# Ledger of designs, part 3: VH-VL binders against Ferredoxin-fold anticodon-binding domain-containing protein 1 (FDXACB1)

Target 1, 94 residues: Ferredoxin-fold anticodon-binding domain-containing protein 1 (FDXACB1), of Homo sapiens (Human) (q9brp7r531to624)
Amino acid sequence: LYPPCYVHDVSFWIDQKKGFDELEFHTVARAVSQDTIISIQFLSRFQHPKTQQVSLCYRLTYQTCDKALTQQQVASMQSQFRKEIQQHLYVIPR

## First folded at step 1 (VH-VL)

Design l04 (framework fv_lutikizumab)
Fold by ESMFold2-Fast, scan of step 1:
Structure l04 (fold): chain C 94 residues (1-94), chain A 122 residues (1-122), chain B 107 residues (1-107)
Amino acid sequence: as target 1 above (94 residues)
Amino acid sequence: EVQLVESGGGVVQPGRSLRLSCSASGFTFSDYYMSWVRQAPGKGLEWVAYISSSGSTIYYPDSVKGRFTISRDNSKNTLFLQMDSLRPEDTGVYFCARDLWFGESEYYFDYWGQGTPVTVSS
Amino acid sequence: DIQMTQSPSSLSASVGDRVTITCRASQSISSYLTWYQQTPGKAPKLLIYAASSLQSGVPSRFSGSGSGTDYTFTISSLQPEDIATYYCQQSYSTPYTFGQGTKLQIT
């Protein structure tokens, strides 16, 4: 009745001059996860005291009833997600 | 092959409007920030606007703020620049450019269209 | 706004010469500096990014250096096809700003 649920946080530095495209972040998350991410929650904003650079932290929840979802599959999806957001959203994963 | 093709330029009187389009092909348009850059006759380059991948983040310099509107349609791979209240000083060739960052100081326009001419005169 | 000043505004040189163009920012831009080449009647072409990184496919005779406020672009051995106007651009702060351009003529 209750399929396995996997929770992963992602933190990254944003480019304050170009801004952060949150809608695109959600689009990339959906594509990389094959629509298994059911929730994306903003957790925190951090500003580095020395560099003044800003990082954001989001929580991603993976779950699906449609297929068996393994920890290894989720780890692979999460790694690909970090790579995709780095190249397309002007962010640097932490 | 990455291609950017501008259209919509022309000759208009001061105070009129013009809409420029930039058709993108050869890459996933929805993954990239896009910019407009202009060049007056015999002058240098001037950045006009950027827009984020989804369209949610936009920036204009003071010279065009309130008169120009950048937008995009990712389903049609098209970038737009709506130019209202045109002035003679807006005359120039308008280029669309793919706006790219790979981290650190690696910010640049890697592909440009050929440009579309805009002339604002009486 | 960050002001970008190029020096010289124009120069003439002979084929085979070493050509140097300087770009100065009104404040530190931390190597967020690109160089573009524009041939008459065409769109600009990316040559150098991040102050010193050569774009793929660009001839090795082109190079960039510098940091802080002062940046240099060099052509080690000038070729006829290098007749163009060269622009520096900062992307450290919005609005993005370009230098006024350096027109290179070959004698």
Scores: ipSAE 0.008, ipTM 0.632, lowest interface PAE 11.0, mean pLDDT 87

Design l05 (from l01 with heavy chain D99V W100E G101Y Y102S D103S F104S S106Y Y108D; framework fv_lutikizumab)
Fold by ESMFold2-Fast, scan of step 1:
Structure l05 (fold): chain C 94 residues (1-94), chain A 123 residues (1-123), chain B 107 residues (1-107)
Amino acid sequence: as target 1 above (94 residues)
Amino acid sequence: EVQLVESGGGVVQPGRSLRLSCSASGFTFSDYYMSWVRQAPGKGLEWVAYISSSGSTIYYPDSVKGRFTISRDNSKNTLFLQMDSLRPEDTGVYFCARVEYSSSWYGDYFDYWGQGTPVTVSS
Amino acid sequence: DIQMTQSPSSLSASVGDRVTITCRASQSISSYLTWYQQTPGKAPKLLIYAASSLQSGVPSRFSGSGSGTDYTFTISSLQPEDIATYYCQQSYSTPYTFGQGTKLQIT
């Protein structure tokens, strides 16, 4: 009876010169998913010891009662989200 | 087709204010970082301000920091530059530019520019 | 701030010539370099981004190369419509900075 819940993690390298805009990250997630992402959780920060590059990892939970939500639809949204954050936040997916 | 149209330029005395606008069309404005770039008469290009797609991240060079304020209204597809405490060295053509970057390479670039709006600060 | 220096500041060439403009950064910018063309009285136009990537719709006679602090922009066969001032720009670090420009004239 409860709508299906889909969990996806996303990891990416940030541009330390431009910084990371977490509010923009949430805005992009909301827009791409048509508000089906109900939770975004920060998991970890990693800094490469040699290059000093920083990566962040977030967990995203997709769920909605307003319409059917399938694995294929979520995969499409997650792919688009990965593309959008590259454009809007100057990040490189890991 | 992508179009950016600046307005609001004019002639003002030092110490006064001007507000520039940039009207965007032909793309989803709320999906792009935006920038202002200026050019003094007979001189090169100088970056002035940068704003993220949500408006949360903003950067200025020291030459305008504390005097200029960049903002946007995504519901109206409009970018703004509020210029306070204007100085003669702020004279130039002000361009609105859309910010893009390569997914393979870091580093943003300005892929579309408006025609520019002239600003003259003189006594 | 990262200083960008273009060479030469101006040049004259003939139609069909190979034209080369260089851009030097005061520190390494890791190929975060863009080239723009500005014709008199007009807004700048993007030609090359990420040091060597040609913008869609830009003629293949334009190319870019380089890494670290030294970058080169080339027009393989100069055309009359290429009369313009060319600018390099770094986006490695804020503030973003432009070279002083290279004015290209045709003889």
Scores: ipSAE 0.000, ipTM 0.601, lowest interface PAE 14.3, mean pLDDT 86

Design l06 (from l01 with heavy chain W100R G101Y Y102F F104W W105L S106P G107E Y108G; framework fv_lutikizumab)
Fold by ESMFold2-Fast, scan of step 1:
Structure l06 (fold): chain C 94 residues (1-94), chain A 123 residues (1-123), chain B 107 residues (1-107)
Amino acid sequence: as target 1 above (94 residues)
Amino acid sequence: EVQLVESGGGVVQPGRSLRLSCSASGFTFSDYYMSWVRQAPGKGLEWVAYISSSGSTIYYPDSVKGRFTISRDNSKNTLFLQMDSLRPEDTGVYFCARDRYFDWLPEGYFDYWGQGTPVTVSS
Amino acid sequence: DIQMTQSPSSLSASVGDRVTITCRASQSISSYLTWYQQTPGKAPKLLIYAASSLQSGVPSRFSGSGSGTDYTFTISSLQPEDIATYYCQQSYSTPYTFGQGTKLQIT
């Protein structure tokens, strides 16, 4: 009745001097997923007590009714997404 | 069928208040960022405010910050704009608009608009 | 604030003509650009989002292109119902800002 829904979290360290561009993050997610990501939720912000480095965690939900979406396809998209955000947003995936 | 129906506009003197409403139907209102956009007579479009799906994230440009308040009642599928300390410069048609993508971060692509409600601020 | 400049402010064209309107941003907006059509007395209608994506239900004669700071909107073959004012808008950064509009008239 309902198309399959896949949920994946992504966590990464940000560059505090360059900042984090949330809109570019969404743009990269949309492009890599071929518009199958329907939800991006901010989960948490963590600052390391000793290093003062900041990490962010987001939850991504993949779903589409236009085509069969498999767990393998989503895993591939998620892997590419982690690679793309490193290049475009100056972040280091955790 | 997505529909946005606005009400509450009128003629008011400078310094007074108006409350605009936008009734939404044909979609899950609680999933969408919503905005207000205005247009002065014979002029272009000016963005006024947005509010997130839950109501927790709100933004205003400096021109209306501190005077206007955007809010929503998801149980009634209604968006509001409370306009205080109105100025002649606030005169225009006020549109409510739906952000095309409904999730955590607004894209600012307005796919559906109400027909607009006229607001005139004059002495 | 990001400033959006449209060119021309107005134009006249004949049915069947190719019409082009340009929009320039004061800084790069990463294709976060929309084009709207507004007929007098009506609400704006979304035609194109993300610089080049055609909104569902919109005729294919409308198209958009561009990147960075420079964007173009084209009507490949002008129809009588296309008489309207056209607006570009950036949503890369808040506050969202619109171009001043281009009034299209048909001779």
Scores: ipSAE 0.000, ipTM 0.581, lowest interface PAE 15.5, mean pLDDT 85

Design l07 (from l01 with heavy chain D99G W100E G101T D103T F104V W105T S106Y G107W Y108G Y109S; framework fv_lutikizumab)
Fold by ESMFold2-Fast, scan of step 1:
Structure l07 (fold): chain C 94 residues (1-94), chain A 123 residues (1-123), chain B 107 residues (1-107)
Amino acid sequence: as target 1 above (94 residues)
Amino acid sequence: EVQLVESGGGVVQPGRSLRLSCSASGFTFSDYYMSWVRQAPGKGLEWVAYISSSGSTIYYPDSVKGRFTISRDNSKNTLFLQMDSLRPEDTGVYFCARGETYTVTYWGSFDYWGQGTPVTVSS
Amino acid sequence: DIQMTQSPSSLSASVGDRVTITCRASQSISSYLTWYQQTPGKAPKLLIYAASSLQSGVPSRFSGSGSGTDYTFTISSLQPEDIATYYCQQSYSTPYTFGQGTKLQIT
């Protein structure tokens, strides 16, 4: 009885003037996923050598025992998540 | 063994500055968000600063915003709190505390704390 | 900001007693509630996270329950080493806020 587990990475350029709000990032992830995200792992911080722009990469793991969770549902949640973080966190997906 | 060791506390006059440090060992420092939590003599706990694992997200409550600056050096496993324009109400023991964002059920909990470093702001 | 109110502020109990402390949030915090134990002169220790999950290595006499705005922390059989101040903390939204603490004394 092992519920399916889905892993998605998201990477994006941050706005260094406005800053990046990781706590808001978590709030958006919780809302969009209907609490099916069980972990968010910071993977890396990259600074472009020429432009000095900063990119962050996170890994999100989706899993739930409370209801059926399909790959299509997770893909839809992940797409909505990418859209929401662009609008609310001033980031540009990479 | 997980250890967090604070240093830099002391006695200062109002309006002065102090810089606190927290040395981390026994775990991968860059995987954890870090916070400073203070406790005034005989009082409860107050969250005063947050910094994400990458250092990109920083948060302060209104009580210290504009006066305190949190920072970290992941290459040295060290957390800092620069305290400027200190006031008598900033007096207390300052703890560094770690948390992780890896597992949702642990979000915002502090699973390990340092021993604390005392800060006294008086004439 | 979310205000956390603990009740009682202090209590006295005997070894073997069942001790209950409550924590009320000014708005729903969806079980993002942590309980800490602090003995005099020491740093706080995590006991319960996510309202009801026992931290590894913490004795099973400690438990948590609740949802929404109302949460309870229980020691099923008080031991002498449990004499401490207990704090609840919400992590539902920033700023993270703590209750004022409950000081537990033994009689």
Scores: ipSAE 0.013, ipTM 0.686, lowest interface PAE 7.4, mean pLDDT 86

Design l08 (framework fv_lutikizumab)
Fold by ESMFold2-Fast, scan of step 1:
Structure l08 (fold): chain C 94 residues (1-94), chain A 122 residues (1-122), chain B 107 residues (1-107)
Amino acid sequence: as target 1 above (94 residues)
Amino acid sequence: EVQLVESGGGVVQPGRSLRLSCSASGFTFSDYYMSWVRQAPGKGLEWVAYISSSGSTIYYPDSVKGRFTISRDNSKNTLFLQMDSLRPEDTGVYFCAREWDYGDYVTYFDYWGQGTPVTVSS
Amino acid sequence: DIQMTQSPSSLSASVGDRVTITCRASQSISSYLTWYQQTPGKAPKLLIYAASSLQSGVPSRFSGSGSGTDYTFTISSLQPEDIATYYCQQSYSTPYTFGQGTKLQIT
């Protein structure tokens, strides 16, 4: 009845000079996941006390009823997502 | 304004010693890892040593290990490089560099001094 | 030690040209790569860190890309003041290592 749901968190350091484009972050997430991400939730903001660099953490929920989602497919999409945000959003995945 | 000023370079015979200093201003010196980077005449950059903000973590490549000693005095905002048993291949311009640690995942040198020349000649 | 190889070792280009320099690491460095510019007689200047992040105050014509072992530095429209030697550096593993440099000259 209910298709399987997979939850993955992603954390990354942002470039405070260039800023963080949250809309582009959502666009990349949808593209990489083939529209299987149903939820993106902001979890936390951390600022390093010494360096003052900022890290953001988001929770991504994968689910679809159009096809069977496997843990391997989601792991692959999550890995590609970490790579894509590094290349397009000036962030460094943690 | 971040400023790093090196001093102590000169001309020495092989086997002798030099002590380089780097005076830092315009930032909280005790918050940063610091490095020395050298450049031989007509050649590229070569990393020489780093020291952590507290002075507890130090690293040297094999080319200088056992001969060079990096140290710092946070109360004086000064970085040092003690160079012993100097060799002709140690000849070059020695730069003091501030190390920025982007969340401990990426380290880079965001500010450099102008360099101090060291010539080891027989 | 991780070896960094730049290509080409030197190049000549005209003002307005697109210039590309590559840097290859002997093993994966996970984008722990920095690009510096050095004009003759001066200290190196930070241009790009983390493979693709442009340092504050650096003109937008400079960019970096790449991952794993292969990285690229690009000047989209060469200006006279860009004539310098460019170095890549890895900080993934100690000892930190630099490429041999790419000397850029104007034609």
Scores: ipSAE 0.000, ipTM 0.566, lowest interface PAE 15.8, mean pLDDT 85

Design l09 (framework fv_lutikizumab)
Fold by ESMFold2-Fast, scan of step 1:
Order: structure tokens, then C-alpha cells, then sequence
Structure l09 (fold): chain C 94 residues (1-94), chain A 122 residues (1-122), chain B 107 residues (1-107)
């Protein structure tokens, strides 16, 4: 009765000079997943003690009631999402 | 005091190779990305290669992709540009430039070397 | 690639004049723009970064402004030592691209 739910974490280094645009991050996630991402949760912020580079980690939950979402479809969307955020948000996936 | 000193330029015939070096001092070399920027006689500035602080990422414009290779030796604070299959249009002064950003990302150049001249002719 | 166009390509002005150079990007570069000064035979020197921030040690007569695609560099009171070619550069995305340069001469 409950459609399958997939949880994936994404971590990436941000460009501290250009900043991180969380609204654009959500927009890219929505577009790439065809609105199957129902939740985006901030998990952590890490700053490298020597380089001072900052990494962010988010948890994404995929689910749709329109029949089954497959693990393969989610993996494909996650891969495309990592590519899109590199291009649009000046981040480097970890 | 940040200093960048280029060497290795010279006169070379078309189709030959040349290796440029840039000696860096006054900052933690391994923590910053580096680039090479060239300038043809009487012309403007053209970026030709980028390398991240660790050396793990490199980028090139289409004009030199496949012919030029940027590398670094962090233990010696030295940046290199290997130039293969040189063409007359590669003639110019080659500057090494320090990126303002840390190990990753691309920013602007806060320090430049004095440049080393490269002439590709018979 | 992001195209950077400077206006004018050359400029003549007198000591004490206000000089303005414009740089236009082919797309929005979100203020990720620098201005460099280059005297003949020497390396470029950073003057302005992030469109409007003055680099340390640079005289206050130099300033930058603008946003989106249109940016301006100003010398409020031209001095003889300001004879140089000025370049804008975007760093919004790779490849890094420069304007063609503006050669400034004093009459």
C-alpha cells in the first residue's frame, strides 16, 4: 500500500566566495527528480581545519504514489542531480 | 611576500615541445589552485591551463586541449606547463598565476609571475 | 564560453580627469568579475575583485561597480602612473575569459 521509499545522502564542497544557493539546490533537485523527491534534510556542515573548505551534507528522500519508483530510476536521477549541481551551484561532489 | 618566478621559455620550431616551470614562495603552495595565462605580442590575456591545489583536477580551453599538460610538484613548490605540438599561434609571454581560492573552485588571480617568453618560429 | 567585451578599446585623457571603462558579459556573471592593470612588459596587477572590492594597497581613486552583465571601472582623478592597459575578467565559470583590454593614454 505504501509506495517504496529511497533515501540517499549527497555531500559536496561549496565555493565559499560564491556562496551556496539553497533555493537553487532545491529547484535543481525538483527538476531532476520529476518531483519525486518528497524531503530534503540538511544533515551537517564540515569545515576542513587546514584548507578551510566547507562541505555540506543533505539527505534526499524519493517517493511517488504513481506506481513503483525503481532503485535504478532513483540511482539515475541521483547521478544526474550530482552533475547538475556541479554545473549550477559551483560545488564539487564528495 | 608572495613571489612567482617563471622559467623555461625560449625559441622553438613548430611541432616541437617546451616545458615551462614556475617557482612559488611566500604562501602554502599546495593549498591554492594555479593557472597559466599567456599573452601574444600586442594582444590581450588568454587563460590556458588550471590545476587544483592537490593536482587532482585540471582544466584547459579548447585551443590547447590535448597539446598542453599542466602539473605541479607540491614538495618543491613548482608548477609546470608541458607544451607539445607547438604552433606559431602559441607564441607569447606565459605567466603563472595564483588563484585567490583554496584547493578547489576557480576564482581570480591575486598574484602573477613576471612571465617567460615563448617564440614558435623557424 | 562567456564573452567579455570592453568599451572603449582605447582612451586618451588628461591628468585629473575622471575615466570610465565598461565591461559587458554575454550572460549574468553574478559580480564574479575582476579588473587588472598592466603596464607594457610587466605582469597584470589585481585592482578590483568581486566587481567592487578594492585590493589591499591599491589607491582609492580606483573603483568598480555594476551587476548582472554590465560592469564599470572608474579612475576618479587620473594620475600619470595610471598609463596602462586595463582588463576585466570573469570567473563565474570556466573557461576564464578576459575582455580585450582598454589602452589608457594620457594627453
Amino acid sequence: as target 1 above (94 residues)
Amino acid sequence: EVQLVESGGGVVQPGRSLRLSCSASGFTFSSYAMSWVRQAPGKGLEWVAYISGSGGSTYYPDSVKGRFTISRDNSKNTLFLQMDSLRPEDTGVYFCAKDRGYSYGWYYFDYWGQGTPVTVSS
Amino acid sequence: DIQMTQSPSSLSASVGDRVTITCRASQDISNYLTWYQQTPGKAPKLLIYDASNLETGVPSRFSGSGSGTDYTFTISSLQPEDIATYYCQQYDNLPYTFGQGTKLQIT
Scores: ipSAE 0.005, ipTM 0.590, lowest interface PAE 11.5, mean pLDDT 86

Design l10 (framework fv_lutikizumab)
Fold by ESMFold2-Fast, scan of step 1:
Structure l10 (fold): chain C 94 residues (1-94), chain A 123 residues (1-123), chain B 107 residues (1-107)
Amino acid sequence: as target 1 above (94 residues)
Amino acid sequence: EVQLVESGGGVVQPGRSLRLSCSASGFTFSSYAMSWVRQAPGKGLEWVAYISGSGGSTYYPDSVKGRFTISRDNSKNTLFLQMDSLRPEDTGVYFCAKGPYYDILTGWYFDYWGQGTPVTVSS
Amino acid sequence: DIQMTQSPSSLSASVGDRVTITCRASQDISNYLTWYQQTPGKAPKLLIYDASNLETGVPSRFSGSGSGTDYTFTISSLQPEDIATYYCQQYDNLPYTFGQGTKLQIT
């Protein structure tokens, strides 16, 4: 049957001066997950009423039939993704 | 003032189900990840369920996976834990716990805890 | 899963003593570690997050240090209200895991 599928949401504040590079976001996700992320879905945009900062929320779906993908492996990749997007996209995790 | 109030605990027979609730106030509920953490009598803390602010991501340790389901109703500021196929080893105090940030990327620790609701699984 | 091991499992100390407990992770957790205090019959209370940051409202006698896999929690001058069980928790990776706890008693 179908291999197991793991879903994780990610939210972060963007730097409105530098902008948000969605293509780079996808590139980092593919690299960190070893191409096991099969779907990246935009969920919502939130603007903080006091700070006026903009936050974006995305849903990431992990799945592969090439490797036995475990919850711990996905959690490790998600943790690494958190570290990489802070460095590459100038975002503040939320 | 952040407040988390659990309810729904009680005494149940092995194999039965129980649903816990946690009523949240004093913060924007939908903006924070939530968890359930339990403590067996005289033992330490054990994390049992995680849910993201949107409800789109959930995670469980192997000890409860397939038996417990975490969910939330953001319109009512309420967190739930559906516990199926209960076992004696599920006995303990169940705490509702809040993360300090909005998702798993920044805050997976617990800055506020409810008072706990006791669950006893016995014959 | 990341295993968290606390030492000691219990200790006795006198008011005014310096108390230290340690927490060791089975892998590098990049300072994503908290310390909680639990008094008997109550919910845990956050004391330290990100290994060394003191939570707002927590007395300055509590501190945390360490990096990588090895972390310490210190009470610089033990007070009677500090009698409790202390837990470390990692949040670098799911599943979240706690140390087994250190029960602190006053003699």
Scores: ipSAE 0.000, ipTM 0.574, lowest interface PAE 13.5, mean pLDDT 83

Design l11 (framework fv_lutikizumab)
Fold by ESMFold2-Fast, scan of step 1:
Structure l11 (fold): chain C 94 residues (1-94), chain A 124 residues (1-124), chain B 107 residues (1-107)
Amino acid sequence: as target 1 above (94 residues)
Amino acid sequence: EVQLVESGGGVVQPGRSLRLSCSASGFTFSSYAMSWVRQAPGKGLEWVAYISGSGGSTYYPDSVKGRFTISRDNSKNTLFLQMDSLRPEDTGVYFCAKDYRVTYGSGSYWFDPWGQGTPVTVSS
Amino acid sequence: DIQMTQSPSSLSASVGDRVTITCRASQDISNYLTWYQQTPGKAPKLLIYDASNLETGVPSRFSGSGSGTDYTFTISSLQPEDIATYYCQQYDNLPYTFGQGTKLQIT
């Protein structure tokens, strides 16, 4: 009845001097997923007690009615998304 | 047809400022990151500024950090480079270049096309 | 920063020769490498992307190969119009870095 829905979390350390561009984060997610990501939810902010470095955690939900979405396709999109945000948003995976 | 046209170069004294512009056409400007690359007379290519499609993320190498500011106006399909506190070593031809875009299952990450270049000379 | 080193810095060859230029990265760049051709007074032109993919409209005598840290650019049969400076560039990470260039002269 309903198209399959896939949920993936991503967490990463930000560069506090350069800042984090949430708008670009959404843009990259949209492009990588061919608009199959229907929601991006902020989950948490963590500051390491010793290093004072900040990490963010987001939840991404993949779903589309236009085409079949497989677990493998979503895994590939998620992996590419993780790589793209590292390269262009100066974040380091957690 | 994808095209980039640069303007704003000129001759200035050390310590002065210049603002370069790059007019883009033939593609969805806001979907692509943009970069500036310079070339000193008789020398190689040096990347000097990056801006994300949204304009929210920028990056500079140490050689220009704090002196150069890259910006964009997506409503006008225009890229800018504000160059402050210019030094003789900033002399060269400045190119704008269409940069990165992510697409489903792939990405395009190379500089294509490049603008024609605009000359900047910093001398006393 | 990732350092890109080209060799040779210059070379002379005759029309019809096979020409090879190499580019070494200071760390693994996962094939995120381009090759550009620049003729004097003009903007660089993209020839090869993703280490080995030929850009549309570029003659088939140009090719790229390699992986990891070591990459090669080849012109299988040099033509007079190929006189130019050739640059490699990595886009694995910011800051983007270019090789110092290889000036190709035809004798």
Scores: ipSAE 0.018, ipTM 0.691, lowest interface PAE 7.6, mean pLDDT 86

Design l12 (framework fv_lutikizumab)
Fold by ESMFold2-Fast, scan of step 1:
Structure l12 (fold): chain C 94 residues (1-94), chain A 123 residues (1-123), chain B 107 residues (1-107)
Amino acid sequence: as target 1 above (94 residues)
Amino acid sequence: EVQLVESGGGVVQPGRSLRLSCSASGFTFSSYAMSWVRQAPGKGLEWVAYISGSGGSTYYPDSVKGRFTISRDNSKNTLFLQMDSLRPEDTGVYFCAKEGWTYYGSGRYFDYWGQGTPVTVSS
Amino acid sequence: DIQMTQSPSSLSASVGDRVTITCRASQDISNYLTWYQQTPGKAPKLLIYDASNLETGVPSRFSGSGSGTDYTFTISSLQPEDIATYYCQQYDNLPYTFGQGTKLQIT
């Protein structure tokens, strides 16, 4: 009855000069996942005590009723998502 | 010292347009997302528009989507809200709000607010 | 959308009383909740962020607690200057949503 649900966390260093565009982050997530990401939750912000660089951590939940979504497919989408956010949001995945 | 000053409010007939401005100072404007929040007379707070620090992303609730447009000019530290096809239910005080940041998490809460600018749409 | 239900809608209390208001989210918001104070005719003022962290300069009689979907705001000893409307807000996800507000009157 309920389709399988997959959860993945992503963390990355932001470019504080350019800022972080959270809505673009959501847009990239939906595009890469073909709308199978149903939830994006902010988990934490870490600032390095010496470098002052900031990293963010988000939790993504994948689920769909109109496709046979596998863990392998989700892992592939998550890997592509890490690459796309690096290109579009000037972040460095951790 | 962080300051946000709104302007552009007024009295307008239904179907008309208004453009609100918010002048920001005391922080690196381009590094922070900004929002507009409104409050109808005697009622609670309602978020109406979001724009990312770069201006690359915007978000609206269904109540104003397609009618309101948020924008910013980072070179002038100014935030805008273009309000088209105004309705009586758009009447209220419009506040400019800055998103916060915390040690343990990014704060998309509003750490600083402007004093608000009143908008009245006659019915 | 995440719905925020705030209770009570209004209350009256005496100076020195402990005042409690609650905010319930329609889903888990992981402590991404703020409390604001609004005096009539003025902009809202941040009191508490991340559910329980007191903003700098805010009196220690104000506190927040809770987790998951249920959150509480407390004034340990009500003062005359606390007459205001109080709002909770979630910032776990867009769209941002506020509680309906609690009007606090001193008698």
Scores: ipSAE 0.000, ipTM 0.569, lowest interface PAE 13.7, mean pLDDT 84

Design l13 (framework fv_lutikizumab)
Fold by ESMFold2-Fast, scan of step 1:
Structure l13 (fold): chain C 94 residues (1-94), chain A 123 residues (1-123), chain B 107 residues (1-107)
Amino acid sequence: as target 1 above (94 residues)
Amino acid sequence: EVQLVESGGGVVQPGRSLRLSCSASGFTFSSYAMSWVRQAPGKGLEWVAYISGSGGSTYYPDSVKGRFTISRDNSKNTLFLQMDSLRPEDTGVYFCAKSYDYVWGSYRTFDYWGQGTPVTVSS
Amino acid sequence: DIQMTQSPSSLSASVGDRVTITCRASQDISNYLTWYQQTPGKAPKLLIYDASNLETGVPSRFSGSGSGTDYTFTISSLQPEDIATYYCQQYDNLPYTFGQGTKLQIT
């Protein structure tokens, strides 16, 4: 009836000297998900009171009506996404 | 209420510089990408600069690349456009524009615009 | 760069008319298209995003449709306050590019 919809959150510490490139974050998400991510929502920003480190949290929604999408495929894409953002955006997952 | 207010426009001779400012209020400024869009008299819209929320990424079309620099001060909720080596074809109204929320792709479209500040490059 | 071409460049219509504007991209933009309204002397206003999604607070007489390279913007029943220039913009790829604009006038 309805194509399956999968929701995953990702949170990470940013490198404040290098900054966080949100456009690149979206570009990596698009590439890794083969365009199955239909929504990326900013959820929160947290700054550690002692270390001053900043953490961001985003919610990603996976859905497509063009092909079958399984929980395993989404989990694999999300895992790859976490890897890619570490290497390309210099962030540390929480 | 989201509000964007531009300033710094004026009349300058070719080859000179101008620095535009945009004061933002009513949203978490550091969480949104910002852009400058210009409009020549009687003409359409032309995107001229983009900066990510953190300031870590900037993009320019070839028409202004190397002459214009976009920057932001997130502690003051202010966006800037430094315009160097101005040409008569840079004449127009300059708008600052806020990127849409983090809906897939929509951060590349603009949900709020300032009133615009006029720039005239003339001898 | 992706080129956006609008048609017509201008049109005249009467209050109550159905008005249709088209926007053609030089390549497939996967529905990453926005429509703006600009009244003289004012900043543009977002009406439609992702080709067919109506922005909050925008009257339901405005609608968008299309896919691939061809997109349409429609006003189902033209009102006096709708007299403006309308622009499409693609955001599939940088640089962001706008159509040349369509100027709507009342007769």
Scores: ipSAE 0.006, ipTM 0.587, lowest interface PAE 12.7, mean pLDDT 84

